# VH-VL binders against o27280: the designs that were tried, part 140

Target 1, 266 residues: o27280
Amino acid sequence: MDSMNVPEVLEIKRIVEESESVKTFIFSWDFRREVRPGQFVMVWDFRDEKPMSVSLIDPVRSEIGISIRRVGEFTDRVHGLSEGDLLGIRGPYGRGFELMGRDILLVGGGIGMAPLAALADEATARGMRVDALVAARTADELLFLDRLEAAGVNISTCTDDGSCGFKGFAHERLLTLEENHDMAAVCGPEPMMFQVMRILDERDVPAQLSLERYMKCAVGICGQCCLDDTGFRVCAEGPVFWSQELSRVREFGRYRRDPAGRRVPW

## First folded at step 6 (VH-VL)

Design E26 (framework fv_libevitug)
Fold by ESMFold2-Fast, scan of step 6:
Structure E26 (fold): chain C 266 residues (1-266), chain A 122 residues (1-122), chain B 110 residues (1-110)
Amino acid sequence: as target 1 above (266 residues)
Amino acid sequence: QVQLQQSGPGLVKPSQTLSLTCAISGDSVSSDSAAWNWIRQSPSRGLEWLGDTWYTSKWYNDYAVSVKSRITINPDTSKNQFSLQLNSVTPEDTAVYYCARVLRYSSAFDIWGQGTLVTVSS
Amino acid sequence: QSVLTQPPSASGTPGQRVTISCSGSSSNIGSYYVYWYQQLPGTAPKLLIYGNNQRPSGVPDRFSGSKSGTSASLAITGLQAEDEADYYCQSYDSSLSGYVFGGGTKLTVL
């Protein structure tokens, strides 16, 4: 029974509406429990518990933020909450991002910008040059642009429909950007992450990728987060993996899980 | 500019083995970005997926249940091609056979070979 | 024969809108993406729509796809003579553990 394994009931201090479908819930946090960008927490609404990435880490204000996209019954209920309401938070869990070198490329798609926003804050605080490629299907789904700009990040955007920035996919935009980065961090839909990883691998840029969508259990005990060929459990050994580790994973980009948990092609 | 080119005999006798090859240009058969598929088309069965082969750290195969006992799909890295072997053929195996690519993160057959009509008759 | 159901024929005149339906079940279209192919006489099928409603580069915006529940549709607006072809839908089926196709629709431009 670690302190991290017992949900702490916390009051929602502030709610930031990031988009029509995304809200950031901000809580006071005791930083005796260290939190790193790329880690997740279990959010408990007193009925169900779901994993959510930490999107804000602010030791100066003693706050963390958790960004939640509305996708089903649990998230619909959480989105209905107000400032002053209570949620259970357990964690943090998982392997966070590692920072190395003088410059970093962030490539985020949709809600995948959430853990990358926290990483951008840490990288800029360390004096790194940060370039962010922010991708979404439409302009309304681009997240954290104002926050990244305030942090001094060099921002490029792209949307599938051309409603903001480059018209096209993240990997198509990446081909037009500078090749010189000491490392990259990538989070978003797996199709985007795979295409981006291929380009970065060709450029010999070490990349870390976050596989948050596969998390089904916070403590790794159920084995449901296990990747087929390597036996990696996303919640125990991830969610952040180096691209070299993912090159050995049979399922990455070939198979997904259907609602019944069955392995099916894309 | 990826292209698939098929070759193999167009006439096979009942009970014999049907063998076709698909040569790949513009991509590697061992690329982890694609799965390489066989599909056939006949008036009686329509379009029918037969199976695929694909590579990440090693080679894998998936086969349609209807042909699984008779079918083998093999890559040949040295010649940058993959093959279809279908055993114990009957007249019902008469069809136009296509090879086709599916990219990772897709279930779309985005590139097709030209097709090979295979007639099974005595 | 075919796992997914399409009408065997459809027709229209130049400039009109034509819709081709594709019906399945919860084990296929209800759970997985739908793809559409155009086949001109004597040629291999050509990918026309992927991921329910996305167009590959080079496919005119006159072609669009949609999906609702266990059914999908291909719409062709501003119909042209060169659109005369066979059209096939495709998905994946969990009970068969494989890709499945519709029976095809022969589109005639009158």
Scores: ipSAE 0.005, ipTM 0.482, lowest interface PAE 11.6, mean pLDDT 85

Design E27 (framework fv_libevitug)
Fold by ESMFold2-Fast, scan of step 6:
Structure E27 (fold): chain C 266 residues (1-266), chain A 122 residues (1-122), chain B 110 residues (1-110)
Amino acid sequence: as target 1 above (266 residues)
Amino acid sequence: QVQLQQSGPGLVKPSQTLSLTCAISGDSVSSDSAAWNWIRQSPSRGLEWLGDTYYTSDWYNDYAVSVKSRITINPDTSKNQFSLQLNSVTPEDTAVYYCARVLRYSSAFDIWGQGTLVTVSS
Amino acid sequence: QSVLTQPPSASGTPGQRVTISCSGSSSNIGSYYVYWYQQLPGTAPKLLIYGNNQRPSGVPDRFSGSKSGTSASLAITGLQAEDEADYYCQSYDSSLSGYVFGGGTKLTVL
């Protein structure tokens, strides 16, 4: 774990444009350092460091991919980089998803599809049946559809505005899906994950949810990613949690905290 | 249709090396989706996980702290099998030894070998 | 001295309900799925429950699992003579970086 605290300066090998606002940055990776779907890395642009989920794990090509949405100053700078440019990568950190059973439901919202795309690759390689519900505000923001299709995933889509697939939210679409699954994995905006969790709980489907908070300390020492009732440190004990663990967190799905620690409604 | 079949000596003298083999049928020892494990069972210690071997771009091992200094688990891709070597055995190593599969990113032992009773006695 | 704690024995009569507990901590059951194994006399353990509460094909629905916090339980309803066996819970432990088992429960059908 100590060796994972030193950033490696890696060359951007390839950049994939996933959408107008999302790019996947691909690096050569030595797979003696195990990476699991659901884990994250710290990305350092030599000015600021931010946590990013791993979206591609490709041992055959010896590549790892990190998908980044343009949402502020740091991500704007990273989006301005080109193939051949350098970034610092530290990690991986956190608990990854666990796979069990014959079939899995993936529910992803926006950039939350990034860690689920890596999970879909692993589940498919294992021979599992994979159903993915891909949700976004608009059709242009649906991510990884071509990659999921190539992997043989059964895809359902929904958009808030109805521009692609079901018109509505992920949990509304999920209510129209009647298949039983051995497990589910969920990643996206916290209000979406809360609603999806409640439906899966009602159906007795064990779910794993990826929850990422401020994460100023990747090793969990400073407690900045602490959850309300349970005191869980997301960077040490997450970011992947089982639904039964999250059901006890009063904060989950109800409010978030700004960088100053103040409660902000969703 | 995955089966695990164990072989090895049933009697080992104290201070010697215990050596067991697990043959795999219906799956590949180099499958990127599986880890291959050794587990033992004794009246005094119950079920005890010893370690595994698995393939991801290269071969890796994990070993239980209690046996880490004495244990080696090796794959043999040509014979589609994996082995356990446990050095400097004592009577406390007397147990039924099982090989078992865990699917990668999971904690379930979904397929087990038949078990081999190993007695450590002079 | 097992990391997960089970009662050493349990008993019931045919048709009754029996529950077997498994207690751990935040580093194992509190953070990871729980699995249950049935071991009939003279045989290897067989996966009975995975993912806290799921059954592999071929396992009767009278077997069920549950998990709450750092504890799990296996419930057997409509107990039958062929259920007489040893039962083991299992999880993963992050502080040990390895798999952990309960001490086992010998179920006697009276």
Scores: ipSAE 0.005, ipTM 0.417, lowest interface PAE 15.8, mean pLDDT 82

Design E28 (framework fv_libevitug)
Fold by ESMFold2-Fast, scan of step 6:
Structure E28 (fold): chain C 266 residues (1-266), chain A 122 residues (1-122), chain B 110 residues (1-110)
Amino acid sequence: as target 1 above (266 residues)
Amino acid sequence: QVQLQQSGPGLVKPSQTLSLTCAISGDSVSSDSAAWNWIRQSPSRGLEWLGDTYYTSKWDNDYAVSVKSRITINPDTSKNQFSLQLNSVTPEDTAVYYCARVLRYSSAFDIWGQGTLVTVSS
Amino acid sequence: QSVLTQPPSASGTPGQRVTISCSGSSSNIGSYYVYWYQQLPGTAPKLLIYGNNQRPSGVPDRFSGSKSGTSASLAITGLQAEDEADYYCQSYDSSLSGYVFGGGTKLTVL
C-alpha cells in the first residue's frame, strides 16, 4: 500500500489556466500506479493536504492533471506556484466511474467538470459517443469546452445568466435533450445533481454521481461524509455512487454536513 | 475476502421459532456501507427476501410484509454476526435460508452465505 | 407466485444466443433498477448484472442486460456449457417496500 499512502514529491511540469479561478497542474506520472476517472489524490503543499479530483489521465504522455479552484488559503497558496515547483501527491483513492454501453451523457457543473473531463477522454478513446451538458453560473465559469471539443464530444452549455448557451439550470436544459443514453455521469453542486438524477431516473438511464464536496473531509472513514438513510461514507465508499442509492437518501439535494456533523441547508 | 457462514438447526417443529445465525468475516456487521439480509428459497415460492439489519447512526431493520409479524433480525457486534428469528413456523416455511450482503452503492446482493436447508415438520 | 414474471425454462446449443425475459410493473421494474443472478446447482446465487446492464468484475461480456418500460432482459451470446444454471431477476417494489425476485429460469445447454 506504500505507493498510495506515502506522498511522492513531484515537479509541476505544466500549468494550464482554465479560468480566472481554476488551474490544472500537470505532473509526470508512473502508470504502474493505476488511476481512473472519478478517483482523487491528496495534494500536499508541505503545510496542508487536501483531496483533489484527477482531471487529466494521459498514459501516452505519462501525465496526470489535477484541476484546482481557488476557494481558500490552501488553494490560494497552490495557485501561487509555478512550473518547476514541487507538490506532494498521494493516491489515487476512491472509486472511479464505470463506463458502459455506447452512448453516454456527462452532466457537469463548475469544477465538477474536472473528473468528467478525464472520463470523457477515456470514453472517446474507447470509441463511445459522448454528449456533455456543461453548466455554470456565467460563461467565464464554463470549464474544459476546448478540451471536450478536441476529444470529439458533443457539447451543450447552459448558464444561469444566459451568457452562453441555454439560459437556465442544468436540469432545465436536460429536459430539452434526447433521452437515448446507456448511462450518465454527473458531478457538480448537490442540488443540481439531485434534479438531474430525478430526470435520468424517470428516463431509466443509470447514472453515477460524484459527491466531490465530501472529499474535503479527509481520507478515511469520517462521520461528516456520512449520508442519511444509507449511512455510507463518501470518502470511504465513493466519491462515485449509483443514482438508485442516492434516491433513497433523504439528505441528498437538501442538506450537507458541517465539520461538526450538523445538517446545513444548501 | 468477505465471507458469510451460516449456522442453525435443520429441523424445526410447527409452531416453534426458527433461529439462524450468519457469521461475517472480512467486514464488520456495523459497517455503515452494508445492509445484512435474509433471503429464503423454496420450490413453491422461489427466492423471497425476508428482511435486513443495518447501522447508520443507530441500528435499524426492514422486514418483508409477508413475514413482518413473525420475524426479527438482530445484529451481534461482539461476535460480528447477525441472526434471524421466525416465530410460529409452518411447513410453508420449509426452505433453504441464505444470509446476504447489500453494498449500498450497488443495491445488489453481492455476497451470499452457503445456505441452510430448514425443514418444518413434526 | 413471484412478483416478477420469468419464463420457467430456456434452452440453447453452444455458440447460440439466448434471451431471458423479466416482466414487472410500474411499482418495481418501471421505477427501479434490475439485477440478475446466476445459480449453479447446489450453490448460492451469484450477482451477474447490476444497474440494469452493468457487469461486476469477472463476468464475461457475453452476458448483457437491458430494460425497457416495465420489462427487462438478460442476453447470453456465445452460449457455453458452463452457463447451464438457474437465472433470477430482482428489483425493488415501492408498493411492498421491499426487494422482489422473478420466479427463475432454468437454462439448459443442449
Scores: ipSAE 0.000, ipTM 0.400, lowest interface PAE 16.8, mean pLDDT 82

Design E29 (framework fv_libevitug)
Fold by ESMFold2-Fast, scan of step 6:
Structure E29 (fold): chain C 266 residues (1-266), chain A 122 residues (1-122), chain B 110 residues (1-110)
Amino acid sequence: as target 1 above (266 residues)
Amino acid sequence: QVQLQQSGPGLVKPSQTLSLTCAISGDSVSSDSAAWNWIRQSPSRGLEWLGDTYYTSKWYNDYAVSVKSRITINPDTSKNQFSLQLNSVTPEDTAVYYCARVLRYSSAFDIWGQGTLVTVSS
Amino acid sequence: QSVLTQPPSASGTPGQRVTISCSGSSSNIGSYYVYWYQQLPGTAPKLLIYGNNQRPSGVPDRFSGSKSGTSASLAITGLQAEDEADYYCQSYDSSLSGWVFGGGTKLTVL
């Protein structure tokens, strides 16, 4: 059965160490199957299944990459795997980024740069001018800088502790950057994305934001993925949303849902 | 600037082997960022993809089901070219034959050769 | 017979919008990217649209692609005399394990 709802068992072809806490796992992929930046796959280690954004899309080499940050039991197990080991991959799922205009601003925080790196590759191939604001807590957590530079992206960095680039948060750095983009794409911690969205909205720049929320299902069947006032399901409607859609969501940037479905502050 | 230049005979007798060559300039046949394809076009069948050859750690081929039993596509790294051999031809193989490249991010036939009309007739 | 279905002809006048359809199934357009090619008489096909709706460098923005379900469309706005050509859609088909093309649409500019 080749349903997109059944995991395909794939061999890990190559592993790239992005940082101490982040690895990119590369698999052979039949690129005749459609995959877009901003979409995610379900990664199955034969015990648990978790959603992961696609960070590399290379149809010429027939490879996809999935970048995974070590943050818990599942990701610890996956980080322990080697080239030649097997993982189940199901998907892709979700709404990917849409590209419009000639100029795009990317704003990424930590692992949120992963789907934006894939988008940067597509935008540059399309002939767009790409500016990227790469944010992290420390210099060691800035991701994909070499890859973005190789793609011809104009890069700005900021770190909370000032160890690289601007000292401060992404939204503080954004206030010092040029305001003239046709669109923006944003991915990172939800509080960061909320602040960035507000600035872009005041500048009348249409923005797409990718939400990394806790999910119990791979398709929009359960209410755990639902945003409060609008009824959006991240795995069905998202993970990419336009800023005008998110402006109607009281929960965005303020609250998240835990595995039990309870609202908890960020 | 990448260019593809085709060569081969324009007339082949039924039951014999059709042989065409595509010379590559501005890129390498062993580039791991490209696949090298053969496509034909006839009034009765339209555009038909025949197969490809590409390098990813080793050489691979894909062939269309309709021709798989009688087709061979081979790279020649020393001459920077690739070839098509189609065995046991019939008048139904009469077509304009094109070589073409597929490259990164497009997965499309982005560069085409000039085309070669091949007539299969006694 | 072509695997993807296109109308054999289409026509318009200069400045008009014209749309060319391409219909398939879940084993091709429903699951895979769609591409469009323009062929002028006596020449090889030229890539016009890839990845459903992307333009390569040098293709005017009056050409656009879209895909919905198992069908795709090529739209040409501000139609010009030089757009008179044959247009072909292409996708991949998983049941055939290969690339497939539409039958082509001859566009006449009146």
Scores: ipSAE 0.000, ipTM 0.435, lowest interface PAE 14.7, mean pLDDT 83

Design E3 (framework fv_libevitug)
Fold by ESMFold2-Fast, scan of step 6:
Structure E3 (fold): chain C 266 residues (1-266), chain A 122 residues (1-122), chain B 110 residues (1-110)
Amino acid sequence: as target 1 above (266 residues)
Amino acid sequence: QVQLQQSGPGLVKPSQTLSLTCAISGDSVSSDSAAWNWIRQSPSRGLEWLGDTYYTSKWYNDYAVSVKSRITINPDTSKNQFSLQLNSVTPEDTAVYYCARVLRYSSAFDIWGQGTLVTVSS
Amino acid sequence: QSVLTQPPSASGTPGQRVTISCSGSSSNIGSYYVYWYQQLPGTAPKLLIYDNNQRPSGVPDRFSGSKSGTSASLAITGLQAEDEADYYCQSYDSSLSGYVFGGGTKLTVL
């Protein structure tokens, strides 16, 4: 909210239930404060603070939205809140997406569609042609389809179980889609993003990928910022990275780290 | 096409009140997408934002700390204009005064009035 | 004292590239959008760049903006005689709760 990195206590103005497990919390925002798609904020419930991507940027209404998936104790507590309740918000932080060209591809998996929904709004407002590939395990986990349709986005869906759209994984569906895009933005599970990146690289489409594990590193509270064979030994500007940076990282999409810092397959 | 047209006295005596008006055409002073600003420019201080007025569900004002005790900015919805009053002027208030619009979605001063030179002297 | 710092002057010859810097702090440029204005002699400032790097309709692509950390830059490529003007950066400052401007840069085309 301000550059001193102190959380501002904000009232929850509206809550949108996106699915059984995802809610978007909407707050009044001072748009003199910089905020871009792909950036995140630290959400404080007066016990714990967690990074959350900005999923709605609406300067006309002077509102931002933060979409939160229910995955643990912190998010369970936040999901229990109501309109009128208070949360601490600080930020935004991190490198946002950069738009270029006229035709763009968005590839989102699960909650990774949240920062891409904000990007879709900006891209369509700029007159760009937007194709979105929205992927999830099941139809009930596909997010933001109505919002993307309202923005004029060309939507393709895929589900692992075939309950909506193409039956299969995002990268399998991508192989059947048009190859001509000026750029792509990708956000979702790291193994999905790795496979998508490889296809985009073969098509010579520059891609930006949002890596959740680097959100805390952008605010200096994470020890997992090293990338293995690229010469990165300090936290790089995240969470958004160009595909050229990630194509040289042996760890990306193949390994994660446990609490002891050991490499473990996904 | 939006235009801002300024009016007001060019010469004001020290200790008096400076009054300027900005007439708006092509937009509404009560538009919830805009804020209406006063900015001045002098050789000694450069460009200085003075304050604004804007409407959401009600009227609001913001004022720069340096002038807050002496300044009032008021909308007039019937004439589609807004005004500046600056009390207890001194020679240091000599400047070219501009009105300007900020659009909330861009937060930029995108439309400016022509400017009014105000000289504070006896 | 201006809150944002610009060089007082810059110069170039027709066809060259010129950059004008704008330096601030975490309370302004470090957290808020940067805007650039061109002021021709005897006229009001005109919006040239908004939201760090965006151009209004009618502004040639020779003008571009960038921002890194607490600093911003305006770049002018293919410099032309009519670009001779004063250039001002602007942001918002949370400690002052108000808009702040740079001191201005007088660009001379030689």
Scores: ipSAE 0.006, ipTM 0.528, lowest interface PAE 10.5, mean pLDDT 85

Design E30 (framework fv_libevitug)
Fold by ESMFold2-Fast, scan of step 6:
Structure E30 (fold): chain C 266 residues (1-266), chain A 122 residues (1-122), chain B 110 residues (1-110)
Amino acid sequence: as target 1 above (266 residues)
Amino acid sequence: QVQLQQSGPGLVKPSQTLSLTCAISGDSVSSDSAAWNWIRQSPSRGLEWLGDTYYTSKWYNDYAVSVKSRITINPDTSKNQFSLQLNSVTPEDTAVYYCARVLRYSSAFDIWGQGTLVTVSS
Amino acid sequence: QSVLTQPPSASGTPGQRVTISCSGSSSNIGSYYVYWYQQLPGTAPKLLIYGNNQRPSGVPDRFSGSKSGTSASLAITGLQAEDEADYYCQSYDSSLSGDVFGGGTKLTVL
C-alpha cells in the first residue's frame, strides 16, 4: 500500500498561534518520507478531509508544520484541538517549488505565505539571497514575519489599510522594489497573483505560482481541479505552476469555476 | 524586437472568403508564452476581437461568438506566421484588420500589426 | 454600439489634467481587469495601461488608470500636444467569453 494514499494518525506535538485566525499544527515526521515546499497534505479530523499546505519542514527537529486558517466548520473543529490530540495526515501531494539561480523573490498574500515560509527556509539553507514581499489586508494578518527574519530574509510588507509597511496592494509595492531576481515564487489570492505575475514577466523574472483552488481532490479525481485552457489539474500537475503555463489560462485572475464548472467572477 | 507584418488582399467580393496573413519576427508562433490574435476596427462596430490561436502541448483556438461559424485562425510554424480566414463575407465585414500578440500573463494586446483595410464590395 | 461606454470626445489645454471614463457592467469591468490603448492617427493602437493601473515600460507616469465598481478611468496629467489621439478601454466579458473594447474617446489638445 502506498503510504502517501493512506492517512496516518499523528499526535499534535505543538500548536503555534500565527494570528487570531491562523494556527500552525506541528507533528513529528519521518524524513525517510519525502516532503518539499509547495506540497500539501490532506488533513483528516475523522469526519472530513481538507487539503492544507506544508508550512514548516524541519529535518533537524524531525517536524513538519501545517498552517490552517479558520474559515468554516472543518477548520473551526481543528482549531478547537489541543496538543496531544490526534489528526489523520495523508500525503504529501502535488508538485513542489523548484529552486534555481542565486536570488529569489517570494510574494505572499495572507495564508499564501504559509508554503512560501517553508520555501524560504530551503532557499536560505542553499545559500540563496531571499527577498520576501508579505502582503495582507491589515498588520495583524501578516504571517511568518518572525520566521522570515530569523532565516535571514530581506522583508518588505504591505497592507491594504496602511497599518504596516506600504499602504496598498502587493503588485503596487512590487513596482517600488528592485527588478533583479533569478526567479520568484508567488502564493495568495488569485487576483493578486495575476497582477504580480504580469510585473515579473515584464521584468523577465521566471515565476512559480501556487494555486490552492479546488485542492480537495488530492488524487486528481475531481474535475474542479482542472485549469480552463491548459487541462492541468491543481492536485495532480500543481499546485505549483510556472507563469508561462498560467499565461494561457484565460480564467486565471479573471474568473473562477463553481463546483458545477460554471464561470463565476472573483 | 518583436514585429508583426500583415499581408493579404484589400478588396473581397460578397460571399467570398477573406484571407489575411500575419508574419512574426522576433518571436515564435509556437512560443508557449504568447497567443496570436485578430482584431478588426470599423466606424459602426469599433474595435472587435475576433479570435486567437496559441500553443501549449497542442494548438488551441478561441473565437468570438459573432464570427465563430465563419472564422478560422491557423498557425504555420514553418513560415512563422498565422492566418485569418473569414467565410461568406458581407459589406458589414468591411474594416481595418489587425493582428496582435497577447504576451504570457495578460489579455492586453501588447504588439500590433500595422493593419490592413479590407473592403467588401462588388 | 460598443459593450463598454466611453465619452466620444474629451479636450484639454497643455499642462492640464484630463480624465477619460469607461463604464461597463458586472460581466466585464465589475469582475475583470481594465486595459487602456492609445491610437495616433493612421497607426495601430498602443498599450498604455494594463491591470487597471500598471504602466508598460516606456509609458510616462503622466498616464494613470483607476477602477471602481463597474467603471474605470484613464487620467492624463501635464497634458502635452503629443497626447492628442483616440483612447480605448478594454476588458474581458464573461457573458461573451471574450475581450471587449470601449467605443473610443477622441482627445483634442487645444
Scores: ipSAE 0.000, ipTM 0.405, lowest interface PAE 16.6, mean pLDDT 82

Design E31 (framework fv_libevitug)
Fold by ESMFold2-Fast, scan of step 6:
Order: structure tokens, then sequence, then C-alpha cells
Structure E31 (fold): chain C 266 residues (1-266), chain A 122 residues (1-122), chain B 110 residues (1-110)
């Protein structure tokens, strides 16, 4: 689909400041190009292009939202933009989350709550029971709590510093939660997702995990987006993977690649 | 891979400030997945965590209650290092001081510096 | 005084199984993961077990961890002379708002 590979220049309709470091950029969207939770778009500021997960999907208002954390030069420039400014958007790309069962668990770390917030909207609209474990380093970095609450999601929080909810990491909090779920969706730092996946596998809860690895290339290009053992391409076969698929990847949660391509422990 | 290299004086007089530095290679002091810690070890107290510094959208510190009034831990992004300052030292502060990394997803101290023996005596 | 309780010493002969215990409370081990460190004389501690029972790359499978309630254990099977070291458990304590360590166990290989 070459039509998905041509960026549309879209006007920033609204900007929501989610935290000191995270903003959601909202655009009018033609839903003849369907977007599913878990998919991503390429955001182009007319200099550089970066993949960003879709955090809001609103067919009623004909809007999509893209939540961006300030982490470097590209994101600093984008955060400097105002309503009415223009960005290029290509996509959507990748596999979205699949919903199954009646009761689902969402586990999100930091900006990883962005694609999970879109999924929560769809799941609650389908009448599913949604439990969300929202994790961050500090209370100020917990994202989308008001939106999740308004949707009727059952929320548990944890922060590394104990400023909100359980003091500790997502996987530590998950060990204290005894609720049974038909599936889980997980998005956050890869080492967090590995620990969460391990617990869910032990509990026989099928899990979908979203890998948001950096890509310098367009969707489908080999190399940077490949996983070590299986050759999965995050942009082509992901970013959402079932835990059974990731269990064969020795690198997942244990190693990353440095700029020279060497294996480096997390 | 990731290496932590400590430097600082091995002898400090009572009532003075103990100052140590930890240089990081193979990772960034501003990595949002890591916290940078100081831990000390003495025969009488064993291993004792002192505090950390870490970056998310801004810099944060946590300090152990036992030292909170006397301790400062500061990052230096230009040199890719972080430091420990412990004020008003007493002979009870005599210990081997280690810097160490904790990854966000774990409470594990996965990478440690070589250790610096600091003796507090007149 | 340590928050987590370990036996001060343990011993075994080559080839045997040794278990080192670590006891805490609901504010630490009962709610948080347990980690284990090996310290050889004159060196910094080295991470041996994380997340109750996970091994870092390079740690032999002779080392294993477990946790039940407010207590944890480190098991060493096929004990070797090179295993002679101090072993420390570690967790987080919510009442202290800080990391806590056990007092350490000196393992002697006879």
Amino acid sequence: as target 1 above (266 residues)
Amino acid sequence: QVQLQQSGPGLVKPSQTLSLTCAISGDSVSSDSAAWNWIRQSPSRGLEWLGDTYYTSKWYNDYAVSVKSRITINPDTSKNQFSLQLNSVTPEDTAVYYCARVLRYSSAFDIWGQGTLVTVSS
Amino acid sequence: QSVLTQPPSASGTPGQRVTISCSGSSSNIGSYYVYWYQQLPGTAPKLLIYGNNQRPSGVPDRFSGSKSGTSASLAITGLQAEDEADYYCQSWDSSLSGYVFGGGTKLTVL
C-alpha cells in the first residue's frame, strides 16, 4: 500500500499537555484509513521522521491523537509547535492489538500507556471489563488516569518513588494483584515488559506486548527493527506481539544493541 | 559493557565533607531507564543504601532517612558522572563506598563501581 | 542491625547443596522482589539473582532463588571451592522508603 507511505501534511488541531514531558497532538483524520489501537504512524517535522504510537482514536469526532514524550532533538522541536502548525503523518503501520474474552488487563509504563489508552477506549466501548496497571517513575508521569477513569476502567497505580499508589515497579505491583483475566496488553520499557510477561505466562494469561524500538528507516526495512533470535521486524510483524512469539527471542528483555550492533545488557 | 569508575580521597577528617565521584562508560547518566546510586559497606553495618539520582523529564533524588540531612548526590551530564557529598562526617562514616546502577524495572544493583575505602579519622 | 535477616555463616563440602535463607516482613520481601549478590574477598558485590529467581547472563544454573511469603532462599547445588564468598539478599522496604540488605552470609567450602 503506497498510499499509506505518502505523508499527509496535517494541521495540529489541538494540543493536550499530559505532563511536563508528554503532549498529545490531535489531528482531524479521514477514517477511510482505519486506525487500530497498537498501530503507529510516522511523524515528519520536515527535517526528521519518527514512529509514534496512536493514543487517541475517535471516529465520532474524526480525530486521532499522537502522544509524544520529550527525549531528544526531534521531540524537543515537535514540543515547540503550536495549534495551527503543520506536521507530516504517514501510516498507520503495524499490527494492532486483538481483543478477546470479557476481562482484560492493561499494563503500561510511562509513555507506553499511550497505545493502551486507545485500546482501553475500544475495550470499554465493546462492554469489556478493563483493569489497568499504570506505572511511572513519579506521580507526575502517570498518564491518562482521568481518561481511563472517565471510561470506567479499574485503575491501579505504581510509582518508583511511591508518590502515587504502590511504591515499586509494575511487575512488583502485578504480583500483589490476584484478578484473573482473559488477556493482557503490555507496553512500556522492554525490561519491564519482560518481567510482566514472565508473571502473566506463569498465570496462563495470554499477553500482547508492544515493542516501540527506535527505527531510523521506513517501515519494513531490515536491520534495526529485527529481533536477535527470530528475525521479527517490529515495524512489519509488530509492534504488537503475543507472548508466545516473544518467548523464543533470547534477546527480549535481556539485551539491546548499541550503535555498533553489539549486544549490551539492559 | 557498562563500567563505573570511582575517584575521591581515602582519608577525611571528622566534621569535614566526604566527596566522591563515579564516572560512567557504556551508558548515559541521563538514561531514563536507570537510577545512579551510592551504597556503603562497613563491618558493623553491612551494606547500606545512601541514595540515588535519576532523570525522567527532570532530575530527582532519593536519600536514605539515616543520611538525608547530610547527603547530596549530583549528576554531571557534561562529564557523564555523578557525585556524592556527605557533610559533617564522623568515624561512623568509615566504610567502603560503592556507586551502582539500578534499572527502572528492577530493584537490582546490576553494575557496581570498584569501591573506595574512606577512613574518617583525625 | 539489618532489616533482612540472614544466617551469619553457612558451610558445605564440594558437590553438596547449600541453602541460604533471608527473612523479612510484609513491608519488604512480602511485597517486593528479592535479589542476591555474591561478594568475593576484595571485590564489589556482583548480581547473582534478580526478580526472586532469575539469573543474569553468565551466572551458572547451580545458583537458584526462591521466595515464599516474607522469606527468600538462595540455593547452590554442586558446591565448588570458587563459591566461597559472602552472599547478600536485598529488597525494597516501603516503611523505610529505601533499599534494604541482609546482614550477609559467609559461605565456607570445606
Scores: ipSAE 0.000, ipTM 0.427, lowest interface PAE 15.2, mean pLDDT 83

